# Designs tried in a protein design chat: VHH binders against Serine/threonine-protein phosphatase CPPED1 (CPPED1). Part 28

Target 1, 314 residues: Serine/threonine-protein phosphatase CPPED1 (CPPED1), of Homo sapiens (Human) (q9brf8)
Amino acid sequence: MSAAEAGGVFHRARGRTLAAFPAEKESEWKGPFYFILGADPQFGLIKAWSTGDCDNGGDEWEQEIRLTEQAVQAINKLNPKPKFFVLCGDLIHAMPGKPWRTEQTEDLKRVLRAVDRAIPLVLVSGNHDIGNTPTAETVEEFCRTWGDDYFSFWVGGVLFLVLNSQFYENPSKCPSLKQAQDQWLDEQLSIARQRHCQHAIVFQHIPLFLESIDEDDDYYFNLSKSTRKKLADKFIHAGVKVVFSGHYHRNAGGTYQNLDMVVSSAIGCQLGRDPHGLRVVVVTAEKIVHRYYSLDELSEKGIEDDLMDLIKKK
Below, E stands for the ipSAE of ESMFold2; O stands for the ipSAE of OpenDDE; V2 stands for 0.75 times the mean of E and O plus 0.25 times the DockQ between their complexes.

## First folded at step 17 (VHH; framework vhh_7nfr_2)

Design q2 (from n5 with R104W T105K; at its last look DockQ between E and O 0.96; V2 from the best seeds 0.00; counts 0 for: grease 24.3 > 24.2)
Fold by ESMFold2, look of step 17:
Structure q2 (fold): chain B 314 residues (1-314), chain A 119 residues (1-119)
Amino acid sequence: as target 1 above (314 residues)
Amino acid sequence: QVQLQESGGGLVQPGGSLRLSCAASGFEFDDHWMSWVRQAPGEGREWVSSISQKGEYKYYADSVKGRFTIARDNVKNTLYLLMDSLKSDDTAVYYCARLYWKGWKFDSWGQGTQVTVSS
C-alpha cells in the first residue's frame, strides 16, 4: 500500500489487504457498526439489454451514471457514516478488450470520487471486470485499475474476505492464479477459526446459490453444485456467517445450515421488479441484519428507525 | 404459457399514423422489459424499441426516434407502439417480444401485425 495509493482519491487494495483499515486498529470488537453494499452499476448494460444484444450494444451509460450518482449522494447523507461502501462486482459492462471499456471505467471513477472521503470503498471484481474466462493479463489490468481482486480486512473485530469468484467459475486460462487464491483463502479461513472473530463475512460477485444449496445449476448466475457445496462447507467450518453477492440483478438468497447467502439487486440494470438500490448491513455483537432500500427511499428517508436503533445500541 | 397478440396494423399513406397493441398473458408482464421488433420482406428481424418493466426507460432505433413512441399499461398487460410520420421503409411485420434474462435475448414472440406504408 504505497503512499501514492493510500493518498489517492480512494484507497485501493494492495498486498492482499486494505490500508483504510489497519489490522492493528481493527482486529478487536468495536461494534455495532454498519456498511452499505451495492452491486452491478455495470455502466453500459441498460442500453445493451434494451436492444437484446448484451455483447454489442453497450455504447451508452448515462442512466447508470445518474443512478450511481444518486447512490453516492444517498450514502453521503447518512449519519452516522457507514464504515465503508462495498461494490460487489460488475463495475462496468464492457469486458476486457471490448469497446467503451476505458470510457466506462473513467466515468465510474469520476462518480466514485464523490463518495465522502471518510467512507472507504471496497471493490469486488465481477465477470465483466475481469472477463468470463480470466487470464493473468485481464486480472493484472483489473488490479492496476481498481486494486487487488482478492484480499481481506478487519473492521471492528469482523474479518471480511473479498474473493475473485470467477476463479470458481472458469479458471481454465489462469489455473495458477486460482491456486494462489485457494491457498490464500485456506489461510484466511484458518485465521478466522483460530482468532475467534466476532464474525466473518465474505463478499464475492457470483452467488453460491440463489435460493437453496440444492438448486439446479443456473450456468450463469450461481456456482455449480459441487463447487458451491465445497465452498459453503469451508465457510461454515471457519465460522463465516454470511456471503454477500451481486450478479443476479435481483434480490435473492437463502440459508444453508447457519450460513446465509444474500444476493443483492443492482444499482444499474434491473432484470426483475426490484428497484435500483443499496443494502444496509448492520453488524452487532450477536448478529448481522440487512435490508435492501431503493435509492429513492434511502435518499429521502434514510435508514429506518429499527436498524438505526441497532446501530446505536451499546 | 406465454402469449403475445399484436393488433393495429394496416395500410396507411406516407405521413400517416398507426397505433399497435400487444396483449400479453401467461407471465408476470411487469417483471420484464418488452420490445417491438420488425421484419421487412426478405430481411432479418430489426429491433425497433424497448421499454423497461415500469416504463422508466424507453429506447428507440435511430431510424425511428422522434416518430415512434413505446408505452405499456401494466394493469391491462398491454404493450403499445404509436407510429407517426410513417415512411415506406417502415413497411414490415411488427412483433412484440419479451426480453428474458436467461440467454439475454428475446424468448417469446407474437404472431406479428402487418404495417404497410404505400404511396
Scores: ipSAE 0.597, ipTM 0.845, lowest interface PAE 1.9, mean pLDDT 91
Fold by OpenDDE, look of step 17:
Structure q2 (fold): chain B 314 residues (1-314), chain A 119 residues (1-119)
Amino acid sequence: as target 1 above (314 residues)
Amino acid sequence: QVQLQESGGGLVQPGGSLRLSCAASGFEFDDHWMSWVRQAPGEGREWVSSISQKGEYKYYADSVKGRFTIARDNVKNTLYLLMDSLKSDDTAVYYCARLYWKGWKFDSWGQGTQVTVSS
C-alpha cells in the first residue's frame, strides 16, 4: 500500500469534519443506526504495566495486536454494518518522543487497515497520543498521523463531536490551541441548538467523571470539578445527551441531570475485572442504548436480538 | 488494610527448586495484577514476574524466563512462584507486590522471603 493510500485511510478528519459523512446527506434523521465504540488499544501498555514501569516500558505489544485484530474481525462480521467505528484515544502506549512509538503506530495502522472500507474510522486523541502536556508539535504530529484532533460530523441527523480532552487537562504549553477548540466547540453547540438535531453525542478520551459529577478529583482519570462542571453544563444546554470516553480501562459512568457519561473499558490492557471488549451503541429517534461486549461474545454471537430489533424498526 | 505475606524461601543448591507463596488479604485480590520482585545484596530491586487478575497474562524477566513460573489461586488469595533450575545469581530477598493503577506502580509489598542458592 502506497504512502498515499495509507494516508487516505486514516486522514479522514480534515478541516474539522469527516469526509466519510457528507453533511448535506446526513443532516436529517433517516432511521435507527448503530456504531461501535472501542477505547485504549494502547499498544505496549500490558507489558509496561506488568513490570511496574509504565514510563519506560512498552517494548512488547503482541497481545494488543491480537486483541485489536479480534476486535476488527468481530466488527467486520456484523450485519448490518455499523455506521462507523470510533476509538476513544490512547491508540498506542508510547508517548511523543518515547521509544517504539513509530513501530507501535505502524502496527496499529496495519491492524486497522483490515476494517471494512464501508466502516469509517473515527479516531480520538488521548494523553498517550499527544502527551500529558500537549504542545503544538505533538498535536501537529497527531493530526499528520491520524487526522484532526477535534472535529464534527453528521450521521442521520445526529451530530457527533470529537474533542481533544487533553486541552482540558493541561493546556499550559498550548493555550492558544485550547482557546481555538473552545471557540469551535461553542459554535458547534450553537449549531446543535439551532438545527434541532435528533441527537448530539460527544467523544473524548478523558471522562468528565467516573461515577458522579460531584466525585473527588482523581487528577488523572477524570477532569477537575471546575472543568467537568463547565463542560457538562455547556453540553446539557446544547442538548448533548451522551459523552463517551476511555482512559480508565474499566467500564464506568453516571448521569448528571439529562447527560450520560459513559466510560468504556479497553480493547487493550484491563485494570479491573472487565473483559477486553467493544461497546455497541444503538441510536433511535427517541433514545441512545449502549452495551459493552467482550470480544469473544461479539465474535461468537454478534449483537443481541433486543438491540438488533431496535435497529430494524423503522 | 492491605497485607502481603511471603513464604517458602530457604537455602537450596544450584539446580534446585523452590516454591514461593504469597498470602494476600485486605483487598480484592482478583481485581489486581500481582508481581514478584527480588533484591540481591547490594543491588536494587529487580522485577521478576507479573500475572494478570485471572492469570491470562504472565510476564517474566529475561533472567528467569524458562525457569520460573508465576501462578495464582484467586479462591485462596494466594500468589505463587515456582522456581526451577536455580542459580547462585537468584540469591535474593523475594517480595510479593501488588500493582495498583493509581500511580501505575507497585503500591503494596510483603516483608519478603530469603532465597539463597549456594553449593
Scores: ipSAE 0.712, ipTM 0.891, lowest interface PAE 0.7, mean pLDDT 94
ESMFold2 (binder alone), look of step 17: mean pLDDT 86; pTM 0.876

Design q3 (from n5 with W101Y K102R R104W; at its last look DockQ between E and O 0.87; V2 from the best seeds 0.00; counts 0 for: pae O 5.4 > 2)
Fold by OpenDDE, look of step 17:
Structure q3 (fold): chain B 314 residues (1-314), chain A 119 residues (1-119)
Amino acid sequence: as target 1 above (314 residues)
Amino acid sequence: QVQLQESGGGLVQPGGSLRLSCAASGFEFDDHWMSWVRQAPGEGREWVSSISQKGEYKYYADSVKGRFTIARDNVKNTLYLLMDSLKSDDTAVYYCARLYYRGWTFDSWGQGTQVTVSS
């Protein structure tokens, strides 16, 4: 793959959409499909965190490379191919302006270039990607490196919304950018309602909540009560059924009315007892089913029959 | 209540070996990264080594690489530090510390055990 082609793989989100999925062809239901969801490869976190100091970017990330390579290999072996591979933020550990950011970025790109060309990459921004307090500059850098930080695309009558959730956490240094996303989101949700999409699904990095809409504010691992409630209500009103996220480095989730919050554990560093892994998400006309797999399970056994059967049903 | 208690320190000659232990209680030991941190006289605390929940990942400071080995027994709720080829500059109080996910920081410490390397 030429350097230009390689660059193209990571710059697929432009103009607030993905060229890989023409809306004209993807706005109607065409049958069941599935996609793969990963979160938090976060090259450098394991080492950085192990030393008790995350302020400094990790100077080692070999483990994350191996883990992500395994993930890519597992994905490439899947048949039929997933419609896309989404990474729900914290691509690397080094925040803007921190040591090793360039090296980590390049290594992640190298690893991700091995993803099958027929499997589009969907990249979500996390706090390590654009900073805890994003600025116009950090957002621009992200967009230049990975593509748009928020965008939408259609797959088989399903509307997918990628959001920059850091705008919800701390927009103090870029309030205009947040406002722009807010307006854009309202428009997208209106479209979802008007077109009666089969499903609407949201990808973001920071969870609305980990277990319950009424849980205490963590100020790191979840959005504030006020913010999450507003977003949840907006999503529900528009018919969004599922929100996927990372950031927690543990599997978690809950439901609020008809909205499912799914927090997926990490490809990289684990904070709990979950294995390194990926989530398989199967989309049928009637429902969305998802299951977390360890990298070993997915590599060795692939997707289980019961899920595959759902994909085969027309 | 989280409790960490170090043991195994003592006086040893240069080139000698020691094995430190840390007994953990009051929390789910196998849910946490654990670390050793040392403090020499007149100096600040220095990170020595860390180990993941199941021991899959082990990391060491450059100053101790190749000489020290971190290990854990989750059945016994015990953290270990095997110290070989000890040097005079390894003299310090060694602390057992728990890593906490919410702050990405050390949140609990033992009382420490004295290691003295002297001829």
Scores: ipSAE 0.026, ipTM 0.382, lowest interface PAE 5.4, mean pLDDT 91
Fold by ESMFold2, look of step 17:
Structure q3 (fold): chain B 314 residues (1-314), chain A 119 residues (1-119)
Amino acid sequence: as target 1 above (314 residues)
Amino acid sequence: QVQLQESGGGLVQPGGSLRLSCAASGFEFDDHWMSWVRQAPGEGREWVSSISQKGEYKYYADSVKGRFTIARDNVKNTLYLLMDSLKSDDTAVYYCARLYYRGWTFDSWGQGTQVTVSS
């Protein structure tokens, strides 16, 4: 990691933690806070999609640059400032070994450096960042570039878990890495139970489900039925309240028992009618409230009064 | 049942113009990117142009940039291709196609409309 990348507005997860939020300062509830969730800036996808061949192309990403700059500007205007900005995977379009990957990566880093220094970044790995079938080598490349692919951190008594969900989709070329995450996850979920966290929240790129736990498998847009039920049951047992995901390029989600699955639409390419946007997520002592905003809406009008009242309640 | 029906093809002289139309039914038209793809005699299909759900993004193959304009009317569920400065190389059957995210490519095609540019 270069010292500039570690010391600027761009924080990297290392050692399965995030130094921007030291646990000794963040272990106790201190009143409501909020964060911003974006997903799938995916520099290069709009052009590749336009040709109907996403395996080739992706040599233009000016639109994704403009959209992500718009997102950053909207976030920088917010007052009070959000506690962090999470990007929920598919940071760039070019998969490992594909053309333009380095250039897309450097352009995204440049755009993200404009985020207000007081707002830490949280980066989640997506299938385009590590490949549909990850290997030790593709995971290592991601970790050198962006930081750990799975880690945890605390904000105000709330435990956040960031997972590499591609290990649940296809671990066939990296079974030992999946096993390591499984062991680490069981340890983190045990900590969540033992410490009686105010809340526990998961970020992962691939949703457990799009509408209901019992739905059919949907290509690669949800996890398989057996896998998602096993994970959902583990999360529920540990007291996890919400999973936030991207990947679908459309807003979706549902509830299974006391667990919410929230699928957020894209900053970048839209596969449906949703506008390019961001999700405002407000955490209170008793609940987690969230709403999707278009980039224009958030920039022009800010956060709606009902959410702002929850944030300012103290 | 997704249905796409092209029209507006014909015989034109080099330098001429045509407007192609594609009537769409059986799906939520404004939920999808739409494309024109052409196939010249004895050749494979060649992507020509695509337009986003509301028309905010328009893309063209290098061979047609500056000469062709893609448009859509979401009230009439119709896709258009405005073709100017036609060349003999533009002779082909022109298909309208729907981009579909499961599979990340075209999933539905029209019957095509013939465009013939002859001197």
Scores: ipSAE 0.742, ipTM 0.903, lowest interface PAE 1.3, mean pLDDT 92
ESMFold2 (binder alone), look of step 17: mean pLDDT 88; pTM 0.897

Design q4 (from n5 with W101Y K102R; at its last look DockQ between E and O 0.87; V2 from the best seeds 0.00; counts 0 for: pae O 7.5 > 2)
Fold by ESMFold2, look of step 17:
Structure q4 (fold): chain B 314 residues (1-314), chain A 119 residues (1-119)
Amino acid sequence: as target 1 above (314 residues)
Amino acid sequence: QVQLQESGGGLVQPGGSLRLSCAASGFEFDDHWMSWVRQAPGEGREWVSSISQKGEYKYYADSVKGRFTIARDNVKNTLYLLMDSLKSDDTAVYYCARLYYRGRTFDSWGQGTQVTVSS
């Protein structure tokens, strides 16, 4: 048992749901509310990146610890409190079987234990958490460590879907696991389509696209054109309004028909000019409004008045 | 087009100091991590030091830690390596390089500047 489970606020996803938000208590609209999205703490990447070799686990991650502690402290100061804090993948840099993975995992669990007990954690799997080519074994390890790799939950009448997006990138070593997620996803999208939920929102690590549905395949930072189109069309048909992702270590995104793709920059290593940061996501009856904040900005000034007005209205 | 031009190398006695410069143009300099890499005769490349976009993070190979200092000037688009307490095994051609995540390697190199440490 991890130190975070022994003394923390982790409600691991199990049985394709999250016990922190029992469906019988959360299926009706109770907004407005907001949540915080972070991505890519990725303990170890800054050092690995600095040497020009990201394929191995980094042997230093003190900076990512401090940045993630800063993120947690900024979140804990927020008033009113967010409904949850989601980490949108690449929790740790070391891939399955690589050195330092255990130590990076234990340090992240320790840091996340400091999150306010009233703020549940939602954990999304990234390619570094499961491997670029996941297997039944790597998925099982993730699930034992962090909870289910895909699941759904309700908050205030909003259906949230957490997807293992690595199954869409490379399922070659786990085709039956991909098929299981596909079947489960169709069931969840049917629920969303019935329009009994106020909104439907997807979290997945790999973005559908970075700017446009028609963009070239990037091989690493987006899903292939055929895959992203198929998923986007399924989401749109079911009434999903937005997909939130990390992975790119830069802010990005765009709109395809009525679907927004929102790519959020990193808590950890920055690959562009964005500051280390978090995204505030406000959910009202009509719309979903979001804004990226640097860790310093959020800690010093909190949430800007226009977003606070939306949170307070009703 | 991306251009990187190193300068400041030369012949120095052991224990001496040099300041290397790298003038960068053709890209958004402050959008990228930058690195120094060196190559001694007959050897492969050896990473020396890297610096983040705003200079918040600086990393050094063990062989140079405490002796070398990396810095950048984002107004002048210039990367620096301040080399103190030079030793004979620091003799190499020094390149500045841009880190480029697509491909997860250094994607641009200068022509290099020779540093020779000899009595």
Scores: ipSAE 0.469, ipTM 0.790, lowest interface PAE 2.7, mean pLDDT 90
Fold by OpenDDE, look of step 17:
Structure q4 (fold): chain B 314 residues (1-314), chain A 119 residues (1-119)
Amino acid sequence: as target 1 above (314 residues)
Amino acid sequence: QVQLQESGGGLVQPGGSLRLSCAASGFEFDDHWMSWVRQAPGEGREWVSSISQKGEYKYYADSVKGRFTIARDNVKNTLYLLMDSLKSDDTAVYYCARLYYRGRTFDSWGQGTQVTVSS
């Protein structure tokens, strides 16, 4: 496969949208559908974590390869096919400028190329992808490798917003980039309100919160109180009902007013008790239902009947 | 309060074997990665081995690969280190350590148990 063909497999976001979903065809409700959400394949973390120093290591990532391959295989077996497969950040472990970054990137690309071509990939940036303190250079590298770091797309009357949440965590080295996203987001949220979209859904890497909008600042696993409140209020005002994220390597979440924060555990390294897995998200006219599956469950049994029934209803 | 207590250390001849144990209490043991770390006289702490929550993943320092085996019993809240083919260079205080899932570092340590390999 030519490099160009390989790039085509990822349906990379460009121009702040996904070509895989033409807005002209996807702006109206057409019926229920579902998509698959993964988070934190993070090739290299399991080994790095085991040594007690996450910042050093990451020289082995075979387990993550196997896990992600299993995820891809499970997804490819699903019938009907999901509308897309979203990865909510921390694609690899090596941060910009760190050893093994190239190798990890190549291996992840190799694995992801096996995803069915009819299933577009939606890639979200995490702190390991663009750095804890992103720069114009690290963001550019990400965009060159994976596509736009923030963008929107329509699927069946639902507006999806992908955000670079690292701009909310530490924009100190790229304040202009943050400002650009802020302006863009405001515009997108305005569109959501004006067009009366069936739903609006946000994907980002860092959770607004893990359990409660009023929880303490973790300084790593959640956004600050001031930041998360501001974002939540914007989302709520625009009618966003769900925010999905990774980063925590555990299932978590909560509700603030009419906004659900859903934190999905990892395909890769687990920090809690959750199995390696994927989240199935079913979208109907009235509601958004989601369920976390272990890779084994999804591979062996597929999607459960009660969720499938929701998809079959016109 | 998190408590880790090592046992099983002692004097052994080169080529001998030992089994270390670490009794854990005061936290959800099966929710944490656990590790063994050792410190030889005059040297810094050296990571030896780690094991995931359910034992699915095990990692070893190159210096102990093929000789040491890490294991855990989550019912007994106990971490183990089976040490075979012991060498003089394995002489150290061995510590049980917990990986802090929020801190990404070792956050709790036992008092250690002395392992001495000598002819």
Scores: ipSAE 0.016, ipTM 0.387, lowest interface PAE 7.5, mean pLDDT 91
ESMFold2 (binder alone), look of step 17: mean pLDDT 86; pTM 0.877

Design q5 (from p3 with E56Y; at its last look DockQ between E and O 0.67; V2 from the best seeds 0.00; counts 0 for: pae O 8.7 > 2, grease 28.3 > 24.2, SAP .73 > .668)
Fold by OpenDDE, look of step 17:
Structure q5 (fold): chain B 314 residues (1-314), chain A 119 residues (1-119)
Amino acid sequence: as target 1 above (314 residues)
Amino acid sequence: QVQLQESGGGLVQPGGSLRLSCAASGFEFDDHWMSWVRQAPGEGREWVSSISQKGYYKYYADSVKGRFTIARDNVKNTLYLLMDSLKSDDTAVYYCARLYWKGRVFDSWGQGTQVTVSS
């Protein structure tokens, strides 16, 4: 594939939507489906973390390549095919302006090009992708490389919202960009209410919370209490039922009223005891069911029968 | 209170072997990456080796690859460094260090153990 063709594969989100899912065809419920969710391939983190210097580390990422390749292979073997594959941020480790960023980006693109063409990629931005303190320049770079940093799309009557959560963490260098997303989000949530979508689901990198809406501020792994409460209330009001994220490199989550926060562990570096893995998310008319799989489990056994049965029920 | 205590250092001839140990306490040992760092006289600290929580990942400085082996026993809360084929250039104080995620740096250190390689 020519460089231009390669670019085309990853520039799927444009104009704040995904061309892979025409809204005219996807606005009504058509039956159960499922998608795959990964988080934090983060090429370079394992080595960088091992040396105790993340700022100057990240010069090796072979392990992450192998892990992500395994993930892609597992996904490609699935039958029926998932509707899409979403990566919830921290695609690579090197932050903007840091060494190895180009090489890590190229290697990740190479690996992801092996994903079946019938499985659209949904890419979420994380703090390593656009910086802890994003700027107009870093956001532009991300958009040029991977597509829009926030956007929406419909699948079978379900509205999906991809958000740039770094705007909620530290918008100090790009307040206008944050404001733009805020306005956009309000519009999207209004649409969700007005059209009575079957479900509304949010993807972002930084979790609202890890365990509880009332938990202490971590200042890294979760959004501040004030911020997460405002967002959660907006989501709940619009009928959003689930928020998916990464960033924590552990499985976590909790419930606030009728909103589920689901934090998925990483394809790449593990901070806790979870295996490298992917999350299978099954969407039915009545509910959203999800399960975390190790890469080995998914590769060897595929999706378990009880989940598959949900997809087969029309 | 986080505590790290190194042991096993000493005087050895070139080509000899040593086994360092680090006893950890005051934290969940198996939730943290652990590392060995050394400091030679008149020089800065040099990273030697790191090991992941369960030992799945091991990394070494180029200067010690093939000669040193890092290991851990999470039941005993102990970090090890097996040093073979020791050279004069390996002479240093060896420190056990814990890695902290938020700081992305070494956040805790032992007092160190002296390793001297001399004929």
Scores: ipSAE 0.011, ipTM 0.354, lowest interface PAE 8.7, mean pLDDT 92
Fold by ESMFold2, look of step 17:
Structure q5 (fold): chain B 314 residues (1-314), chain A 119 residues (1-119)
Amino acid sequence: as target 1 above (314 residues)
Amino acid sequence: QVQLQESGGGLVQPGGSLRLSCAASGFEFDDHWMSWVRQAPGEGREWVSSISQKGYYKYYADSVKGRFTIARDNVKNTLYLLMDSLKSDDTAVYYCARLYWKGRVFDSWGQGTQVTVSS
């Protein structure tokens, strides 16, 4: 089992931190950097969706393998290298206890091992990774497989928070785990206020909202109105600039006061017209600039000159 | 209003061929996966084939693999099912369906077109 856990790119979060980015070395601003955000490789969903049986129909995922391999190859070509590659949830399709989950997991691990060893992975939990109604047992399985479900880390003076957003959707079978995240989050947001970090950024699978804080509940793709307003207000008070999410399998987003909600489309199954793709996120001293690229576009043309110029300015 | 209109069905001998068409209107056709579903007399509906938004991904039920081909024309907003080597078991009403994330999978069907494979 220890041989199956070996791997430089799998810097699994433990103790609510990420060892790839030690705080004592990363807490100070050192100039612009960038990272790559992907979401929803979700091995198995394309087949399940095609047959109309998303609970039982995910017995094929070769297309998601090829798409995720293409994403890895596009990332490996980038120069300068991104600081990290974050996968913003729904790593595989099969929920806990469902058929094919082990096989989908092992295939995704194999594909991700091809990421350049200089580019750490950051893994965010989605509803398919921990279940729609998580339990202590499903969270423990995720943590055993991928690392902590919530944690924080620093890169170049920027505080990144990774949240288990399923606790905001349905904590009914794990209320003590939700409470632990809530307390931990309040402590992290206090740190963000106190330290005047260059920026604070959140990754979570379920978006706060898709277009507007005042939109109606979607009943699957956004958090409820009361929940998203409470979280957004906490984030704004602490100076969080941006929340990045997946889950929607389409590009979306909007702004609430000083907080941007960025919803990124899928590497895997598309539920709208967006191409399979990745988001380039550039962090400067003043702002966070991001752009969604199709996998083909990124592979063939790389990062556009205006973003590259921001990355190279110091 | 979403409208799906199937055509091209008919009577055919075993081993014969047919081409079904589905004219779509009232929605952004190339935003959605599209499917063919069929219903034989006295039975429930059976999924036949699906095609992704741009046509890059195509899936077939085991009972029709190698005999049926799904296609779409996003300029004409038309879905097709090319049926070869027809068998008596293929006798059914064939429906065009839109995949949509509301109620999970299938959202809308047309009136259907009858395919009858004669003895």
Scores: ipSAE 0.517, ipTM 0.814, lowest interface PAE 2.3, mean pLDDT 90
ESMFold2 (binder alone), look of step 17: mean pLDDT 85; pTM 0.871

